# Designs tried in a protein design chat: VHH binders against q12xb4. Part 21

Target 1, 267 residues: q12xb4
Amino acid sequence: MLDFVGLGLFDEKDISLKGLEKIHNADKVYVEFYTSILMGTDLEKMEMLYKKKITVLSREDVEQHAEDWLVDAKDSNVVFLTGGDTMVSTTHVDLRLRAADMGIKTTLIHGASIASAICGLSGLQNYRFGKSVTIPHPYVSNRGVRVVSQTPYDTIKNNIEAGLHTAVFLDIDKDKGYMTVNQAMEILLEVEGKLGEGVMVDRLAVGIARAGSPSPVVKADYIEALRDYYLGGPLHIVVIPAELHFVEAEALVKLAGAPEGILENID
Key: E = the ipSAE of ESMFold2; O = the ipSAE of OpenDDE; V2 = 0.75 times the mean of E and O plus 0.25 times the DockQ between their complexes.

## First folded at step 8 (VHH; framework vhh_lunsekimig_d3)

Design e1 (at its last look DockQ between E and O 0.69; V2 from the best seeds 0.00; counts 0 for: pae O 11.6 > 2, grease 24.3 > 24.2)
Fold by ESMFold2, look of step 8:
Structure e1 (fold): chain B 267 residues (1-267), chain A 125 residues (1-125)
Amino acid sequence: as target 1 above (267 residues)
Amino acid sequence: EVQLVESGGGVVQPGGSLRLSCAASGFTVSSNYLYWYRQAAGIERELIASIYSYGTTYYVDSVKGRFTISRDNSENTMYLQMNSLRAEDTGLYYCARVKYTYDSSGYRRYYFDHWGQGTLVTVSS
């Protein structure tokens, strides 16, 4: 059988007791690190705590050659580990479908998802979130032209117009590194400078660092000010609120240090 | 020893183009915040464009779409490509290195670390 087990947010201790039980009973344990990264752990720490050898699968192993390892689940217990909650922000439902076609039973053992953690950390209501987006690192095209994606700006604009908050994921790149809240604010302001539509003018943002760790940072301020605020090490995520309910505004002021003045605009 | 040396200024007709250079020594351009300022006679220096260490850029409204800031890490030089020049663009152009520290509240406090000597741009028929 094939058990999908979520690893949660930050380190090897975020796994559920049910997830750990599945690992202990497994004949083979696989993990992928390309959809998410647990900043508080590494493979050695995971193997040490879980008392099991863990084989890392590449994107190619999972997306193109899944049958090579899925077949083991016909006659043995196989666990597939994913950061966060295994089916959230992944395409791993494809593996469940392939397993079903092969006669392999699958189960889901959930883990804490960043999608829910940002709501708890910020105090923003989960049902008021719209489509999420990722800000990619700018790059230089084959013709030497610097490319900065406009998509995050447009997504935020559309959500704000609909009264919906935006979860803004920040790019991870081997060479350019983990994008910071500071860099994300810089990019949004650069695009605002080009478009001039006012979407990022006097716009509140919430920077969140190291969700799930012992020392997370949650800081809300206007985008220009947040660009200059130190949040420490990765991973960072941004939330752009739309119009706030009073309780949401109180939460941002009291829990995230938002300017008190935002309370004056709430009905 | 940190130095910034501007070059590329000159006299050009309206609608023309110039490329200014800011050659850096004693530091690397890719790890620093670099700004272009200009100063018309009798006026305070005004910011016109900046490039942050991450590579993001900022332009004041009067030059957007006409000026492009860039840098070449292999030559350790920042550039300002100025197109569609107008009489109002006349002035002494400076490059500057900007640094910051964090204040007690966790916010950046920016300061100008070094200035170049300037290069004169004159846009006239």
Scores: ipSAE 0.507, ipTM 0.789, lowest interface PAE 2.2, mean pLDDT 92
Fold by OpenDDE, look of step 8:
Structure e1 (fold): chain B 267 residues (1-267), chain A 125 residues (1-125)
Amino acid sequence: as target 1 above (267 residues)
Amino acid sequence: EVQLVESGGGVVQPGGSLRLSCAASGFTVSSNYLYWYRQAAGIERELIASIYSYGTTYYVDSVKGRFTISRDNSENTMYLQMNSLRAEDTGLYYCARVKYTYDSSGYRRYYFDHWGQGTLVTVSS
């Protein structure tokens, strides 16, 4: 048996009771921290609370060598832990499919997801979100050219045109670190400067930091201003709203400190 | 010790090109806000271009389309490629590092903590 368990948003206490029960009954517990990470805890604290040894799997272990540890689930109970909610990542779906191909029965124990948390924190309506996107860290090509992805800009543009909000995930890189809202704003503005389509001009954005923590920060402002706003430590995520419902606008003003002027532009 | 050293200035004809360099030491250019300023005779120092820590660039209108700010991480150097130079581009060009702190409202407040010595650009026929 293979149990996929979402750990939730922030620390070891965010796991559901059902998730904890699965861990307690597990013969082997694995975790991956490359799709998401719990910033409010560490492996030691997790093991202490869950009273189980946890083996950390690398990206390679999960994507290239999954069969090496999945086989354990044929004869024993194996738990696979992830930050947030399980199966949100296509990687997890792939694992589940591999398990199925191996004749391994799988179950899902869901955890809190940033995908829904952003709605709660910002007051934006979940049904008004379009395609999500990730801003990758810019890199320098072998030719020495700085490469900035335009995909986030285009995705946001398309959503806005459709009247949909965009959840903008921020890249996590072992070398470059956790992308901040500030960096994300800089990147989006850079792309705006290049493309000049006006998508990010005077665009309202919402920065969210440390969702699920005792001290989350939600700040809404125009991109230029938000670029210079300190949200504190990771993790960060960005939401780019499209047209706002009055209730959404009110929420952003009252809950996220958005400029009151946004209320004037609501039909 | 933080140092900025400009180079690449010289005399060029209108329509010509120059590439200015700002060699940095004591800090990493890729992790900092850097600015190009210039000062013409009898005129106050003016902002020309900036590159932010994450690579965002800014240009004043008078140089847009002609000047390009960039950086080479391997050389820890910032550059200003100046094309289609005009007489009005004549001046002493400075590079500067900008740092920031956060105010009580959570917004960055920027300050210049270091300037280079400048390099002279003369555009004349």
Scores: ipSAE 0.006, ipTM 0.271, lowest interface PAE 11.6, mean pLDDT 92
ESMFold2 (binder alone), look of step 8: mean pLDDT 81; pTM 0.779

Design e2 (at its last look DockQ between E and O 0.71; V2 from the best seeds 0.00; counts 0 for: pae O 7.6 > 2)
Fold by OpenDDE, look of step 8:
Structure e2 (fold): chain B 267 residues (1-267), chain A 125 residues (1-125)
Amino acid sequence: as target 1 above (267 residues)
Amino acid sequence: EVQLVESGGGVVQPGGSLRLSCAASGFTVSSNYLYWYRQAAGIERELIASIYSYGSTWYVDSVKGRFTISRDNSENTMYLQMNSLRAEDTGLYYCARVKYTYDSSGYRRYYFDHWGQGTLVTVSS
């Protein structure tokens, strides 16, 4: 049997009791840290608390060589750990499908997700969110051309036009590091400069840092201002609100330090 | 030692083009905020363009659509491509590195820690 267990948002203590129980009963425990990372812990602390050895799987292990370790689940109890909630990533879904194809029964133990945490932290209503998007790190092509994805800009634009908020995930790269809210704002402004559609002009944004930690930071401001705001250490995530309800606006002002001026245009 | 050296200035006719360079040493251009300033005779120094650490750019309105700020990481050099030059673009062009600290409110406060010597651009018929 294969148990998918979400670890939660920040550290080893965020796991559910049910998740912990699955680990205790497991013969093998695997974890991946490439889709999400618990910034408040490390493998040693996890193993200490969970009282189980944990094997770290690379992206390649999960995406290309899953059968090599999934086979263990045919004859024993295997736990697959992920940051946040399980099955949020398409990679996890694919893994589960592979397991099914192998005749392996799977179960899900859910963990806290940043997808819902952003609503709680910001005061924005969950049902008003549209399609989410990830801002990838810009890169320089082989031809020496800087490549900046326009997808986030377009996604945000479409959501705004539909009256929906956008959860903007920030890229994690082993070489470039954890993208910050500041960098995200810079990227969005860069794309605005290129496209000139006005989507990011005077746009309100919410930066969130270290959700689930004892010291999360939530800051709402216009993009240009937020670009220059220090949120502290990773992980970061951005929310771009569309039209706000009064309650949302009030929440952003009171809970996230948004400019009071945003209340003036609220119906 | 941090150094900035501008080059590429010269005399050009209206409508012409110039490419200014700001060669940096002692730091990596791709990791820093860099600015182009210009100073015309009898006028205060004017900020005209900036490129930020993550690559976003800013332009003063008078140069938008005509000037392009860029950087080459391999050369550790910042550039200012100036097209459709006008007489009013005449001046001494400076590049500068900008650093920042955070104030008590959590916002960045920027300061200039290094300037180049400048390169002269003259637009005249």
Scores: ipSAE 0.012, ipTM 0.292, lowest interface PAE 7.6, mean pLDDT 92
Fold by ESMFold2, look of step 8:
Structure e2 (fold): chain B 267 residues (1-267), chain A 125 residues (1-125)
Amino acid sequence: as target 1 above (267 residues)
Amino acid sequence: EVQLVESGGGVVQPGGSLRLSCAASGFTVSSNYLYWYRQAAGIERELIASIYSYGSTWYVDSVKGRFTISRDNSENTMYLQMNSLRAEDTGLYYCARVKYTYDSSGYRRYYFDHWGQGTLVTVSS
């Protein structure tokens, strides 16, 4: 049997009681850290709390060599751990399909997902979110040209035109590190300067840091001001609202410190 | 020791172009916030363009689309390309290294850490 267990948002304590029970009863426990990163924990802390040896699988192990470890689930209890909720923003349904082809029963033990956490933390309605996007770190091409992706700008533009909020993930790179809300605001304003379409002019953004931790930061302000706001350590995520319902605007003002003036223009 | 030296100013007709240089020593341009300020007679210095340590840029509305800030990390130099110059662009142009601290509300408070001598730009027919 193969149990997919979500680890939740932040640290080793975010696992559900059902998830922990599955771990305790497992013969083998695997984890992957490439679809998400739990900033409040590490392998040692997880093994200490869960009282179980945990084997880390690489992207290659999961995507190219899954059968090498899936076979264990034919005659034993195998748990596969993923940050957040196992099937949200992952391609792990492929593992369930492969397991089914091998005659292996699978189950899902859910965990809290960042997709739901941003709605709760901001007060923005979940049904009003469009396609998400990631802002990649800018780079310098072989010809010495700074390359900044315009895709996040265009995605935000299209969502706003459709009345939809945008969840904006921030790139993670081993050399360039964890992108901050400050850097993301800088990038969006840079692209606005190049395109001149007005999408980022007087545009509200919500910066969220350390969702799922004991003390998350949620700060809403216009992009130019949010660029200068300190949210503390990683991980950061941005939400760009479209047209706000009055309740959403009230939530941003009261819960995220948005300028009170946004309430004056909500009809 | 931190030093900033501006050059490239001069007299130009309206609609013309100039390229200002800000040569840095004692620090690397890639690791710092670098700003261009200008000062016309009788007014305070105005921030007109910035380039952040991450490489992102910002411009005040009056120069957006006409001026381009850049840097050459190998020469440790920041530049300001000024196109479509207008009489109102006349003034003394300074480059500056700017640092910040956070205020009690969590927002950055920028302060002028070091600046150059300035280079004069005069736009007149």
Scores: ipSAE 0.301, ipTM 0.693, lowest interface PAE 3.5, mean pLDDT 90
ESMFold2 (binder alone), look of step 8: mean pLDDT 80; pTM 0.770

Design e3 (at its last look DockQ between E and O 0.67; V2 from the best seeds 0.00; counts 0 for: pae E 4.3 > 2, grease 25.1 > 24.2)
Fold by ESMFold2, look of step 8:
Structure e3 (fold): chain B 267 residues (1-267), chain A 125 residues (1-125)
Amino acid sequence: as target 1 above (267 residues)
Amino acid sequence: EVQLVESGGGVVQPGGSLRLSCAASGFTFSDYYLYWYRQAAGIERELIASIYSYGSTYYVDSVKGRFTISRDNSENTMYLQMNSLRAEDTGLYYCARVKYTYDSSGYRRYYFDHWGQGTLVTVSS
């Protein structure tokens, strides 16, 4: 049997009681760390709390060599751990399909997902979100030219035109580090300067840091001002709202410190 | 000792190009935001372009598409490539180093703490 268990947002304590029960009854416990990162924990803390040896699987182990470890689930209890909620923003549904082809029953034990946490932290309605996007770190091409992706700008534009909010994920790179809300605002303003379409002019944004931790930060302001606001350490995420319902605007003012003037522009 | 030295100015025909350099010393170059300003005779200095430590750039409308700011952290040098020059581009060009602190509300407050001497660009009609 193969149980997919979500680890939640921040540390080893975010796992559900149902998740812990599955781990306790498991013969083998696997984890992957390539789809997400839990900033508040490490493998040793996880093994200590969960009281199980945990085997780390590489991307290749999961994507190219899954049969090597999936077969164990035919005759034993196997748990596969993923940060957040296991099937959200992952390709792990294909493991369930492969398991089904092998006659292996699978279950899902959910964890808190950043996709839902941003709604709760901001007060923005989950059903008003459109396509998400990631802002990648800029790079220098082989020709020595700075390359900045325009895709995040275009995605935000299209969502705004459809009345939909955008969840904007921020790149993580071993050399360039964790992208901050400050850097993300700088990039969006740089692209606005090139395109001149006005999408980022007088545009509200929500910066969120350390969701799931004891001390998260949620700050809303216009993009130029938010560029200059200190949110502290990683991980950061951005939400770009479209047209606000009154309750959404009130939540941003009261819970995220948005300028009160946004309430005057509602309807 | 913090020092900023501009070079590359000169006389050029309308439509021509110049490349300005700002050589920096006495500080960790990659940690700072850098700005180019221009001062025409009888006019206050005006911001032309800026480049942040992360590499993001900003341009005023009058130079957008014609000027390109860049930095080479290995050479501690900022550049301004100026193309399609016009008579109104004539003036002294300064580079400036910018730092910030966070105020009590959590927002950055920017300070210009060092300026170069300027390099003269003359676009002759």
Scores: ipSAE 0.318, ipTM 0.689, lowest interface PAE 3.1, mean pLDDT 90
Fold by OpenDDE, look of step 8:
Structure e3 (fold): chain B 267 residues (1-267), chain A 125 residues (1-125)
Amino acid sequence: as target 1 above (267 residues)
Amino acid sequence: EVQLVESGGGVVQPGGSLRLSCAASGFTFSDYYLYWYRQAAGIERELIASIYSYGSTYYVDSVKGRFTISRDNSENTMYLQMNSLRAEDTGLYYCARVKYTYDSSGYRRYYFDHWGQGTLVTVSS
């Protein structure tokens, strides 16, 4: 048996009781920290609380060598832990499919997800979100050219035109670190500068830091201003609202410190 | 001692290209935002381009598509590639180091704490 368990948003205490129960009954517990990470804890604290040894799997372990540890689930109970909620990443879905191909039964224990947390924190309505997107870290090509993905810009644009909000995930890189809201704003503005379509000019944005922590930060402002706002430590995520419902606008002003002017444009 | 030294200026014909350099020393280069300014004769110094620590860039409209700002943190050098130069681009080009602090509202406040001596760019037929 293979149990996929979402750990939740921030620390080892965010796991559900059902998740904890799965761990307690597990013969082997694995965790991956490359799709998401709990910033408020570490492996030792997790093991102490869960009373179980946890083996950390690398990206390669999960994506290229999954069969090497999945086989354990044929004869024993194996738990696979992930930050946030399970199956949000396509990697997890792939893993589950591999397990199925191996004749391994799987179960899902869900955890708190940033996908829903952003709605709660910002006051934006969940049903008004469109396609999500990730801003990757810019990189320098072999030719020495800085490469900035335009995909986030286009996705946001399309959503806005459709009247939908955009959840903008921020890249996690082992070398470049956790992308900040500030960096995300810089990137979006950079792309705006290149394309000149006006999508990001004076665009309202919401920065969220450390969702699930005792001290989350939610700040809404225009991109140009938000680029310069200090949100504190990781993890960060961005939401780009489209047209706002009155209640959403009120929430952003009162809960996220959005400029009051946004209320004037609400029909 | 903090130093910013511009180079690469010269005389060029309209349509020509120049590459300016700003060599930095005496501080952690990667920790600062960098700006290019220029000052034409009889005109106030103007911002023309900036590059943030993450690498994002900004250009004033008059140089967009023609100028490219970049930085090499390993060499502690900022560059300004100037193509399709025009007579109106003539001026003294300055490199500036920019630092910021956060105000009580949590917003960055930028200040220029060091300037180079400038390098002269002359675009003339």
Scores: ipSAE 0.383, ipTM 0.703, lowest interface PAE 0.8, mean pLDDT 93
ESMFold2 (binder alone), look of step 8: mean pLDDT 79; pTM 0.760
ESMFold2, look of step 9: ipSAE 0.205; ipTM 0.632
ESMFold2 (binder alone), look of step 9: mean pLDDT 79; pTM 0.755
OpenDDE, look of step 9: ipSAE 0.119; ipTM 0.521

Design e4 (at its last look DockQ between E and O 0.03; V2 from the best seeds 0.00; counts 0 for: pae O 13.2 > 2, placed apart)
Fold by ESMFold2, look of step 8:
Structure e4 (fold): chain B 267 residues (1-267), chain A 125 residues (1-125)
Amino acid sequence: as target 1 above (267 residues)
Amino acid sequence: EVQLVESGGGVVQPGGSLRLSCAASGFTVSSNYLYWYRQAAGIERELIASIYSYGSTYYVDSVKGRFTISRDNSENTMYLQMNSLRAEDTGLYYCARVKHTYDSEGYRRYYFDHWGQGTLVTVSS
């Protein structure tokens, strides 16, 4: 039997009681750290709290060689741990399909997802979100030209035209590190400078840092001002609102420090 | 000792090109915010382009599409490629290092800590 258990947002304590129960009853416990990062914990802390040895699987182990460890679930209880909620913003449904092909029963034990946390932290309604996007780190081409992806700009534009908010994920790179809200604002303004379509002009953004931690930061301001706001350490995420319902605008003002002037254009 | 030294100025006809250099010593260009300013006679210095430590660039409308700011970390030098030059581009061009602190409300406050001596660009027929 294979139980998928979500670890939640920040540290080893975010696991549900149901998830912890599954770990305690498991014969084998696996984890992957490549789809998400729990900034408040590490493997040793997890093993100490959960009182179970945990085997780390690489992306290759999960995506290319799943049968090598899935077979354990034919004769024993296996738990597979993922940060957040296991099926949200991952390709892990493929593991469930592979397990089904092998005659292995699977279950899902949910954890808190960043997708829901941004709604709660900002006050923006979950059904008002469109397609999400990731801003990748810019790079310098072989010819020395700075390359910046325009896709996030275009996605935000399309969502705004549809009245939908955009969740904007920020790139993580071994060498370039965790992209900050400040860097993301710089990138969006750089692309605005090239395209001149006005999408980022007088545009509100919400910066969120360390969701799920004891000290999260939620700050809303116009993109140019938010570029200059200190949110502290990682992980950061951005939300670009479209048209705001009055309650959403009020929440951004009162909970995220948005300029009070945004209330003047709301019905 | 922090120094910024501009070079590459000169006399050029309208429509021509020049490449300005800002050679840095005492710090690395890749870790700093660097700006180009210009000053025409009788006018305050005006910002024309900037490059941030992460590599993002900014241009004022009057030069956008004609000027390109860049840097070469191996030479520790910032550049301003100026194309399609116009008479109104005439002036002294300065580079500057910009640093920031955070105020009590959490916002960045920028300040200039070093300027170069300037290099003269004259665009005339």
Scores: ipSAE 0.071, ipTM 0.531, lowest interface PAE 5.7, mean pLDDT 90
Fold by OpenDDE, look of step 8:
Structure e4 (fold): chain B 267 residues (1-267), chain A 125 residues (1-125)
Amino acid sequence: as target 1 above (267 residues)
Amino acid sequence: EVQLVESGGGVVQPGGSLRLSCAASGFTVSSNYLYWYRQAAGIERELIASIYSYGSTYYVDSVKGRFTISRDNSENTMYLQMNSLRAEDTGLYYCARVKHTYDSEGYRRYYFDHWGQGTLVTVSS
């Protein structure tokens, strides 16, 4: 049997009791940290609390060589751990499908997800979110040209036109580090300058830092102001609201420090 | 024929002011997204301001409070009022228009379809 277990948002204590039970009953426990990472813990702390040795799988192990460790689940109980909630990544779905093809029974133990956490933290309504997008770190091409993706801008634009909020994930790079809300704002403004459709002009944005931690930060402001706001350490995520419901606007003002002026245009 | 022609550049002392013009032909300024860029010697072209069809504006931080982008519909011309000029403002200033098209995969792509020839601004004591 293969049990997919979501670890939650921040540290080793965010796992559910059911998840912990699965680990305790497991013959082998694997974890991947490339789709998500728990910033408030490490492997040693996890192993200590869970009282089980955990084997870290690389992207290659999961995507290219899954059969090598999945086979263990045919004759024993195997747990596959992920940050956040399981099956949010298409990689996990693929893994589950491979397991099924191998005749391995799978179960899911859900964990807290940033996808829902952003709603709770900001007060924005979950059913009003559209397609999510990731802002990648800009890079310099082989020709020496700075490349900034316009995909996030377009996604946000489309959502706004549809009256939907956008969850904007921020890139994680081994060399460039964890993208900050500040960097994200700069990038979006840069793209605004290039594309000039006015999507980011005086646009309200929500920066969220360290969701699930004892000290999360939620700050809503116009993009230019938020660009200069210090949210502290990673991880960061951005939400770009579309049209706000009155309750949402009130929440952003009271819970996220949004300018009170946003209440004036709410019906 | 679409054309953009910049003018108004020159030599000015630090703290001085200049007003650049971008005269458009072949299209209506008020119906398009227009941009000011500048390029200093030895560095990449830099976006400094934009004005949208609905009149909203954008400025990079380095020019905020000092530069003002505007347009005159009757003259079909975009302007850049530059006050409190600094040495670092020296460069060739361009105006441009952005258009969009769809790629082979159906995604919208944006491009600068027209650039002016540029006008030189030199801030020196």
Scores: ipSAE 0.000, ipTM 0.257, lowest interface PAE 13.2, mean pLDDT 91
ESMFold2 (binder alone), look of step 8: mean pLDDT 80; pTM 0.773

